VHH binders against PH domain leucine-rich repeat-containing protein phosphatase 2 (PHLPP2). Designs and how they scored, part 1

Scores and structures below are computed, not measured.

Target 1, 249 residues: PH domain leucine-rich repeat-containing protein phosphatase 2 (PHLPP2), of Homo sapiens (Human) (q6zvd8r785to1033)
Amino acid sequence: SHGLAEMAGQRNKLCVSALAMDSFAEGVGAVYGMFDGDRNEELPRLLQCTMADVLLEEVQQSTNDTVFMANTFLVSHRKLGMAGQKLGSSALLCYIRPDTADPASSFSLTVANVGTCQAVLCRGGKPVPLSKVFSLEQDPEEAQRVKDQKAIITEDNKVNGVTCCTRMLGCTYLYPWILPKPHISSTPLTIQDELLILGNKALWEHLSYTEAVNAVRHVQDPLAAAKKLCTLAQSYGCQDNVGAMVVYL
Below, numbering starts at 1 at the first letter of every chain, in headers, positions and changes, except where a header shows other numbers; Kabat numbers aren't used for antibody chains.
F, E and O stand for the ipSAE by ESMFold2-Fast, ESMFold2 and OpenDDE, each averaged over both directions (binder to target, target to binder). V2 = 0.75 x the mean of E and O + 0.25 x the DockQ between their complexes.
[cut] stands for letters that were removed.
The coordinates of atoms that the task and the answers printed are left out; those that the model quotes come from them. Centres of patches stay.

## First folded at step 1 (VHH)

Design b01 (framework vhh_7b18_3; at its last look DockQ between E and O 0.02; V2 from the best seeds 0.00; counts 0 for: pae E 16.4 > 2, grease 27.4 > 24.2, SAP .729 > .668, placed apart)
Fold by OpenDDE, look of step 14:
Structure b01 (fold): chain B 249 residues (1-249), chain A 122 residues (1-122)
Amino acid sequence: as target 1 above (249 residues)
Amino acid sequence: QVQLVETGGGLVQPGGSLRLSCAASGFTFSSYAMGWARQVPGKGLEWVSYIYSGGSTEYQDSVKGRFTISRDNAKSTVYLQMNSLKPEDTAVYYCAKDFYDILTGEYYFDYWGQGTQVTVSS
């Protein structure tokens, strides 16, 4: 089960969207996602509507989590480009499926992300981050990559003044500096795994992983949990779009 | 759905002229600024010119005096007249629709055409 909360904050539009399918791939799995278009409300909605279908096709082609996730993001990226969408979006996908590789685990969780949306697993009451943010500020190696490729970096650490993130869906005109190459993490799920939190940039700017986990760990209703996270962020001064999804495992 | 279709690109000699057109649909054309940008493969997008809904125009320094942007609201079309073309103008040219964020006061472009190739070569 899952709960989703999205709040526009002081903004008059919502540029965060989410995907939640408790039953996926003929009922053998589940997929959850979050998309953040920053100032654009259309792009994340588009991804909400399309990315699961792409994933479904790719998981049928390969059982390798790195392969089908990488392809899912690449195909989605290309579709955006072909549609003439040049803006960028953060994208986070969490795929839960039966574990075919580890007999000790019933299910496996694969998380892939570009941009600033992040997933945190609550394992044994502790947060386990499953995402990585590739940005000029946070990743020196990535920064060097784009520099080596002769990108123009502005004083505010934006590639060509557009984005600080070097991994995104969209921004096709900023190739090869902005790539649709996701961070991919895969872990078997255990009995110690309690819940999964998906959050956008605004959420994680205001809540630590530990604080988020502690806030929802004892909440019985996942929707209430998600709302609590967003409300908590707002109480800390979040004025931007904030999105949270809580998946009980 | 928003659609932008560029036409008019081609091969020309240095000093020659081209006129690009961008046919727009799927939105109230007259309410939005339109822009032209160009891109060389492997390089970033470079803005060339803007025309606002009110008709005001802006140009990149490198094209000032040579390029003219215009629009026909009745036809939902934006044009780029390119004169005195130089080899350095060789690129894929894209038409773009603006988006104004009333919250931030910022302008950005949210939709693009597929582009038209302009090649200036002797």
Scores: ipSAE 0.000, ipTM 0.233, lowest interface PAE 14.1, mean pLDDT 90
Fold by ESMFold2-Fast, scan of step 1:
Structure b01 (fold): chain B 249 residues (1-249), chain A 122 residues (1-122)
Amino acid sequence: as target 1 above (249 residues)
Amino acid sequence: QVQLVETGGGLVQPGGSLRLSCAASGFTFSSYAMGWARQVPGKGLEWVSYIYSGGSTEYQDSVKGRFTISRDNAKSTVYLQMNSLKPEDTAVYYCAKDFYDILTGEYYFDYWGQGTQVTVSS
């Protein structure tokens, strides 16, 4: 089961969208996602409505986690069409299915992201981050790639003054500086795996991974758990859109 | 809509030959590099061969001299001629479009076919 909470904060728009399917692909797996458009609500909503369908198509064509996830992100990026020219969105997908190496007795989790949404697994009470944050400030390799491609990096650490994020779906007018290529990680699920937390940039700026896990680990209701995370972020000064999803494993 | 459809797989004895075909549609075929990758039972995906838009080719070391990749731009089809097949070549073979990411230096499959099974067994 899962719970989702979203709060607009001081923003007059909610530019965070999420998807959750506890039963996906005829009950073969589950998919969870979070999308953050920062200043636009259009791309997160569109990705929320389309990206699970793209994943369903891609898992029919390949059993390899890296291949079907990379293709899911690239096809989703291309399907944005004209809307993706000027607008961009962070995108995070978590896919749980029978382990291809041992489908009769175990499950695996594949996590893929562009942008700043992150998934964190609670394994034996410890946080296991499964996502990469693609920003000029946090990723020296991405910063160097962008500089090597002759982008102008402004004093507020943004590509051409537009965004600090180096990977997004959409934003094609900033190609080749902003790429749709995701970070992908997979892990077999164990008996020690208790829950999965999806959060946007605002959540992870205000809560450490350990604090987030500790805040929800003993909460019985996944909706109450998700709301607790958003409320804690706001109590610590968060004024932006904040989104959190808690999935009990 | 981009589609890649593989055909030509099957059962063959060691030392035999098979020709795989991949019919492509939904993009300007002549402008893109094409490749073949395979998934060996119990193992991950491995790249097999690559053909550039200009016709230059590259091969994984274990298939060099035995496999030949070619393309027919008029038919939007890429081929893999497999000779001197070994039991180790048993795998699902996949056709892929544009699988090299020049900016990161990594193989990145933007489109992938359904795969065709090749079994080499006596």
Scores: ipSAE 0.000, ipTM 0.101, lowest interface PAE 18.7, mean pLDDT 80
Fold by ESMFold2, look of step 14:
Structure b01 (fold): chain B 249 residues (1-249), chain A 122 residues (1-122)
Amino acid sequence: as target 1 above (249 residues)
Amino acid sequence: QVQLVETGGGLVQPGGSLRLSCAASGFTFSSYAMGWARQVPGKGLEWVSYIYSGGSTEYQDSVKGRFTISRDNAKSTVYLQMNSLKPEDTAVYYCAKDFYDILTGEYYFDYWGQGTQVTVSS
């Protein structure tokens, strides 16, 4: 099961969207996603409507986690069309399926992301981050890549004055400085794996991984858990859009 | 509407050279990555090369050192210079817009041309 909370904060728009399918691909798997358009609500809605169908097609074409997740992001990026020329979105996608090597015995979790939404797994009571933050500040290799490709990094630490994110879906006019190629990680799931937390940038700016896990680990209702995360972020001063999803494994 | 027109294909002997051209229209050419893919008879489509809007290039392993992709933004044209051609290079070659390859040997594209035949035979 899952619970989702999204709060506008002091903003007049909600520019985060989420995708949750507890039963995916004829009930053998599950998919969860979070999308953050920063100041735009259009791209997160488009991705919410389309990425599960794209993933379904790509899983039919390859069993390799890196391949089908990378292709899902590339196809979804292209499907944004004109809407994705100047607008962009962080995207985080989590796919749970029977383990390919032993589908009768265990499950595998594959997480892919661009941008600043993050997924954190609670394993044995401890947080395990499964995503990468694609920003000039937090990723020196990405910062070097965009400089080598002759992007202008403005004084406010933004690519051509536009964004601090080095990867996102959309913003095609900034290609190849801003890429849709995701970070991808996979892990087999065991009984030690209690829950998965998805959150946008605003959540993780206000909560540590450990604090988020501890806040929800013993909450019975996943919706209440997701609301607790957003409420904690707001109590710590968050005034931006904040989104959290808690998936019980 | 986006249009891509490939030219420059033909028959060439092994070891020879051909230069493919792709005339593009219907979009701001200088803002987009472009690429080449090929269809070998009886096989699937495989990527060959692509060129970023900023001029950086990437190549499939089998053509590195023999093929060179380039672009002329003033003419809205992408080129593929193919040297030291082998019979294995025989294929229909397609020009593509929004050609992304983030994995070795894989690609996707939204638009392609009609294709131009390249035949390498004694």
Scores: ipSAE 0.000, ipTM 0.133, lowest interface PAE 16.4, mean pLDDT 83
ESMFold2 (binder alone), look of step 14: mean pLDDT 80; pTM 0.801

Design b02 (framework vhh_7b18_3; at its last look DockQ between E and O 0.55; V2 from the best seeds 0.00; counts 0 for: pae E 14.5 > 2)
Fold by ESMFold2-Fast, scan of step 1:
Structure b02 (fold): chain B 249 residues (1-249), chain A 122 residues (1-122)
Amino acid sequence: as target 1 above (249 residues)
Amino acid sequence: QVQLVETGGGLVQPGGSLRLSCAASGFTFSDYYMGWARQVPGKGLEWVSYISSGGSTEYQDSVKGRFTISRDNAKSTVYLQMNSLKPEDTAVYYCARDYDFWSGYEDAFDIWGQGTQVTVSS
């Protein structure tokens, strides 16, 4: 089961959206996602409504987790149309399916993201981050890629003064500097895997991975767990949109 | 299924002009970004220009003001007009659907064009 909490903070708009399907692909798996448009509501809401359907099509065409996730992000990026030309969104997708090596008794988790939403797995009480943060400040390899392609990087570390994020769905006017290509990771799930936390940039800027895991590990209600994470972020000074989802495994 | 067919390469003198064309088939052309990349002998692949589905364009610094990318959605064709050509522009020019540029996966190579040779020499 899962719980989701979203809070606008001191901003007028909620630019974070999420999806959760505990039963996906006719009960074969589960899918969870989070989207953060920073200053726009349009792209997160559109991705919330479309991205699971895209994933369903792509898993039917390939069994390779890298291939179906990359294609899911690319097709979703295309479906943004004109709205995606100047607006961008972080996107995080978590897919739990039966393990192909032992589908009757074990599961695997595939996590894919662009932008700054992150999934963190609690394994034996320890946080296991499964996402990559695509920013000029936190990713030297991405910063070098952007510089090698001769982008104008402003003094506040933004590509053409627009965004510090080096990968997003949409934002096509900043191609080839901003790419929709996700980071993809897969891990078999074990009996030590207790829960999965999805959070946006604001959550992870205010809570360490360890703090987040410790805050929710012994909370029995997933909704209460998600609300606790958002409340903790606000108590630490978060004034922006904050979103958290907790999935019990 | 998906095919990109490039034409218009050739030998040209420094300061001359060439127009490259790329005819696309097997997909809904108007939905995709299209681009041009080039491979200079002995060097890696270098992005040259792209055009969005809506017609927005971007150029590598070394070709800005000299090259112009355009598209004709009715003909499923993308063009690269190259003016004021320099010996340094000598390369194989490749047409690509943007999945090829962004994916970075081996499977994407099959939908790149064959390339067209541009030689700038007297």
Scores: ipSAE 0.000, ipTM 0.140, lowest interface PAE 11.4, mean pLDDT 81
Fold by ESMFold2, look of step 14:
Structure b02 (fold): chain B 249 residues (1-249), chain A 122 residues (1-122)
Amino acid sequence: as target 1 above (249 residues)
Amino acid sequence: QVQLVETGGGLVQPGGSLRLSCAASGFTFSDYYMGWARQVPGKGLEWVSYISSGGSTEYQDSVKGRFTISRDNAKSTVYLQMNSLKPEDTAVYYCARDYDFWSGYEDAFDIWGQGTQVTVSS
């Protein structure tokens, strides 16, 4: 089961969108995603509508999660076409499937992301981050790569004055400084794995991983859990779009 | 030697169909995205379609619903089925190889065929 909350805050647009399919790939798997366009609503909406279909096709072509997730992001990036030339979006995709070695005994979780949306797994009551934050502030290797490729880093710490994210879907005019290649991680799921939290940058700027897990760990209704995360962020001063999804495992 | 060889061009009437083929050699075909581009008279080279190593497809808006890209990895061949052809589809069509996703360069094609002329006229 899952619950999703998205709040515009003090803004007149909602530029965060989410994807949830509890019945994916012949009804056995599930896919969950979150997309943040910062100031644009167009790309998150396009990704919300298309990315699950791209994943479905790629999973049928390969059993290697690095391959099918990388291809999913690359194909989705290219499908943005003209809309993705100057606009970009963070993208986070979580795919739960039977373990290929022993489908009857366990499930696995594969997480892929570009940008600043993050997925956090609650394992035995402890947060386990499963995504990488692709920003100049938090990823010195990415900052160095961008500098080595001679991008202009403006005084507000943005690549060519546009974004602090070093990886996104879209923004093709900033290639190769801004890349669509995702970080990909996989983990087998066990009985210790209680829930999964997806959130955009605004959520995680206001809540620590531990705080988020503790806030929702014992909440029975996942919609109430997701709303609690967003209202906590707002109570801590968040005025931007904030999105949270809580998936019970 | 890496080669891409296009065949199947020719003269057709408006509303007609053509099927282009591109035979590839000298590389591991199944690892690469493949695509088609065209040189339209009076315009520069423009992207038409591509197909991922996994079989996912994309099309320029002007050809969606009329053109279909496909691949046969066993024959190292990519195809472009062109239906409902219009005079504005007149161009030299090039088969192209993209970087594989391991190289990290995206939306760039690094190998081009010699081209095949498609002419749509009454």
Scores: ipSAE 0.000, ipTM 0.168, lowest interface PAE 14.5, mean pLDDT 83
Fold by OpenDDE, look of step 14:
Structure b02 (fold): chain B 249 residues (1-249), chain A 122 residues (1-122)
Amino acid sequence: as target 1 above (249 residues)
Amino acid sequence: QVQLVETGGGLVQPGGSLRLSCAASGFTFSDYYMGWARQVPGKGLEWVSYISSGGSTEYQDSVKGRFTISRDNAKSTVYLQMNSLKPEDTAVYYCARDYDFWSGYEDAFDIWGQGTQVTVSS
């Protein structure tokens, strides 16, 4: 089960969208996603509508999590490009499936992301981050990559003044500085895994992973949990679009 | 040696169908995105369709609903089923390998076949 909350804050539009399918791939798995278009409301909605279908096709062709996730993001990226999208979006996908590789685990969780949306697993009451944000500020190696490629970096650490993130969907014209290549992580799910939190940039700017986990661990209703996270962020001064999804495992 | 060989082209009446095949050799076929492009004499090359290593497909708007790209990794072959052909589909069709996986460009092809002529005429 899952709960989703999205709040526009002081903005007049919502540029965060989410995907939640408790039954996926003939009912043997589940997929959850969050997309953040920052100031664009169209792109995240488009991804919400298309990315699960791409994932479904790719998981049918490969059992390798790195392969099917990489392809899912690349294909989605290319589709956006062909549609003429010039803006970028953050994208986070969480895929839960039966574990075929580890007999000790019933299910595996694969998480892939570009941009600033992040997933946090609550394992034994502790947060386990499953995502990585590639930005000029947070990743020196990534910063060096784009520098080596002779990117123009502004004083505010934006590639060509557009974005600080070096991994995105949709910014095709900023190749090779911005790539659709996601961070991918996979973990077998265990009995100690309680819930999964998906959140956008605004959520994680205001809540630590630990605070988020502590806030929802004892909430019985996942919708209430998601709302609580957003409300908490707002109480800390979040004025931007904030999105949270809580998946009980 | 890396090689792509197209077959299946020919003359067909409007509304007819053709199936193009492209046999690949000299590289790990399953690791690459593949695509079809076409060129009309005197005009530039335009991409028609591509297929991911995992089987996801995309099409130029002008051929959507009429053309279907597919692949058989076991045979190292990519196909283009062309239905409801129109005179404007007349061109040399080329099979190509995507050279830059993360480029995000649907027409980022390097290795090309020799091409196969498709002529749609009454």
Scores: ipSAE 0.302, ipTM 0.688, lowest interface PAE 1.7, mean pLDDT 92
ESMFold2 (binder alone), look of step 14: mean pLDDT 83; pTM 0.837

Design b03 (framework vhh_7b18_3; at its last look DockQ between E and O 0.63; V2 from the best seeds 0.00; counts 0 for: pae E 6.2 > 2)
Fold by ESMFold2, look of step 14:
Structure b03 (fold): chain B 249 residues (1-249), chain A 121 residues (1-121)
Amino acid sequence: as target 1 above (249 residues)
Amino acid sequence: QVQLVETGGGLVQPGGSLRLSCAASGFTFSSYWMGWARQVPGKGLEWVSYITSGGSTEYQDSVKGRFTISRDNAKSTVYLQMNSLKPEDTAVYYCAKGEYDSYLEDWFDYWGQGTQVTVSS
């Protein structure tokens, strides 16, 4: 089961969207995603509508999670077309499937992301981050890569004055400084794995991973859990779009 | 050094078939997207089809259902099976190696020399 909360805060648009499919790939898998366009609602909506179909095709072509997740992001990036020329979106995608390596094992989780949306697994009551923050501030290697490629880093810490994100779907006019290639991680799921939290940048700027896990770990209703995360972020001063999804495992 | 060599072009009547091949070398073939583009007289360069490293495919609307792209990673070769050919398919066909980009024609960073396909009675 899952619960999703998305709150506009004090902005006049909701530029965060989410994808939840409990029945994927002939009913044996599940897909969850979150997309944040910052100040555009167009790209998150396009990704919400298309990215699961792209993943479905890619998993039929390869069993290698690095291959099918990378190609899912790259094909989705290409399918944005002209809409993705000057607009961009963070993208986070979580795929749960049966683990075929051990017949007694239940499931495997593969997480891929560009941008600043993050996935955190609650394993035995402790947060396990499964994604990477692609920002100039939080990823020194990405910052160095962008500088080595002669991008201008403005005083407000943005690539060519446009974005602090070093990886996104879209923004093709900033290639090769802004890349669509995702970070990908996989883990087998066990009975210690209690829940999965997906959140956009605004959520994680206001809540630590530990705070988020503690806030929802004992909440029975995943919708109530997701709303609690968003209201906590707002109580800590968040005025931006905030989105949270809680998936009970 | 990246090298792409197209073969299989020629003259064919409308409704006929051709199979294009592109032999690739100088890179890890299985890790890259491959594709076909064509230079149609009077229209400039346009994409035809691509195949991802994982094997998924996409086609331009005008060729969908008639053309099939495939790859053989053991031979480092990509193919384009062209059925039900029309005079409008007359072009120089180029094999291409892909990289990241939102524009399909800008997606390819290496090209072969091309092979001529002519569909005429």
Scores: ipSAE 0.071, ipTM 0.569, lowest interface PAE 6.2, mean pLDDT 86
Fold by OpenDDE, look of step 14:
Structure b03 (fold): chain B 249 residues (1-249), chain A 121 residues (1-121)
Amino acid sequence: as target 1 above (249 residues)
Amino acid sequence: QVQLVETGGGLVQPGGSLRLSCAASGFTFSSYWMGWARQVPGKGLEWVSYITSGGSTEYQDSVKGRFTISRDNAKSTVYLQMNSLKPEDTAVYYCAKGEYDSYLEDWFDYWGQGTQVTVSS
């Protein structure tokens, strides 16, 4: 089961969208996602409507998590380009499937992301981050990559003044500095795993992983949990779009 | 050294069929996207179809429903079955190797020498 909360804050529009399918791939799995278009409403909604279908096709073609996730993001990126989208979006996908590799585990969780949306697993009451944010500020290696590629970096650490993130869907005009190459992580799910939290940039700017986990791990209703996270963020001064999804495992 | 060798081109009447083949070597074939592009004289190179490393396919709108791309990893070969050919399909067709980090505009990093396809009555 899952709960989703999205709040526009002080903004007059919502540029965060989410995907939740408790039954996926003929009921053998589940997929959850979050997309953040920052100031764009259209792109995250488009991804919400299309990316699961792409994933479904890719998981039918390959059982390798790196392969089907990488291809899912690339295909989605290319579809955006073909549709004439120039803007970029953060994208996070969480795919839960039967574990065929580890007999000791019933299910496996694969997480892929570009941009600033992040997933955190609550394992044994502790947060386990499953995402990585590639940005000029947070990743020196990535920063060096774009510098080597002669990117223009503004004083506020933005590539050509557009984004601090170097991995996104879209932003085709910022190739090769911005890439649709996701961070991918995979882990068997165990009895110690309690819940999964998906959140956008605004959520994680205001809540630590530990605080988020502690806030929701005793909440019975996942929707209430998601709302609590967003409310907490707002109480800490979040004025931007904030999104949270809580998946009980 | 990456090599792509196209075969199967030729002259065909409208409504006819051709099957293009591209034999690839010099890289781990199964790890890369493969595609077909075509070029009409005086025009730029345009993508026709691609197949991902996982086997998913995509087609240009103009060829959708008529062309089928496939791959045989064991033979390191990519195919383009072209049915219901039209005069506007006349072009040099190129086999192309894709790269994950590349955008659609320049996702091809290697091309074959091309094979001529002519559709004419």
Scores: ipSAE 0.367, ipTM 0.725, lowest interface PAE 1.7, mean pLDDT 92
Fold by ESMFold2-Fast, scan of step 1:
Structure b03 (fold): chain B 249 residues (1-249), chain A 121 residues (1-121)
Amino acid sequence: as target 1 above (249 residues)
Amino acid sequence: QVQLVETGGGLVQPGGSLRLSCAASGFTFSSYWMGWARQVPGKGLEWVSYITSGGSTEYQDSVKGRFTISRDNAKSTVYLQMNSLKPEDTAVYYCAKGEYDSYLEDWFDYWGQGTQVTVSS
């Protein structure tokens, strides 16, 4: 039900990692994720190995999507320890579970992210973005928050010359300018919901949401669909790590 | 209204043990992080431990292996089991209700009245 493709581009290291569990929480749900460390492999790989276990623990204590997702991100952030002091990572989780209002016949999707990885839902052939991009250039409210906390914003729109990203797991030396607090959204899944695309910053810089949906909507194989997205990004000039995951609903 | 009531403090000899309890009311206890912080006389507030709504725990380096935080959602109570106590552990201990969007060492939006722990030399 899912396909994943990752390409290093012109970089010698792949700093994008993903997770996919079509059977999660005793087979009741599914979880998908993507992590992008930009210039480091360490944090994406660590989060890939740990974050689903944290989510599993948190969903058993609360049915409130805001509570269990926020706790998942904050516990994961703290568990990075010393590795999280200087290194940071974008993190995106998508959790599909039976809808509490009608668990016998419907499902709900909860999406949570920090950083620049995004999930886009195809609903009736149209893209529905479910993530928030946390950057100084794309989010005026985040830019103002960082300025109000007296950060040095360099000429290239980076916090203390380090990153344009205002929310990440890790990067604790830039607290309180860079926060691990995720954007969280939930939506009931409908019969019009065909697929879900997870992509990193490089994918979404090169493909519009509409182009991405149109490229994969009629592809039968999820792996072929994911590979097609990465290949299209590269054909448009992408030289960076690019990752795409396609989940058929 | 949110209320946190700490009990269990007292005087103990070095190497001894104490168990602190915090009874919470006025909010949905199971949905919140709970924690303990302490203030040594003449010093600032120091975070000691937290437990998430899911039961994950974290400890300040100086107390790892000696202290254990736990919660009982049915009783709306959080506990701190303190073993191998040292004179340096002498402080007022505060129970705190967390909020997931706080990121300071003392990231709790509500504090109890405190309970005194004294470890005699």
Scores: ipSAE 0.000, ipTM 0.222, lowest interface PAE 11.2, mean pLDDT 82
ESMFold2 (binder alone), look of step 14: mean pLDDT 81; pTM 0.823

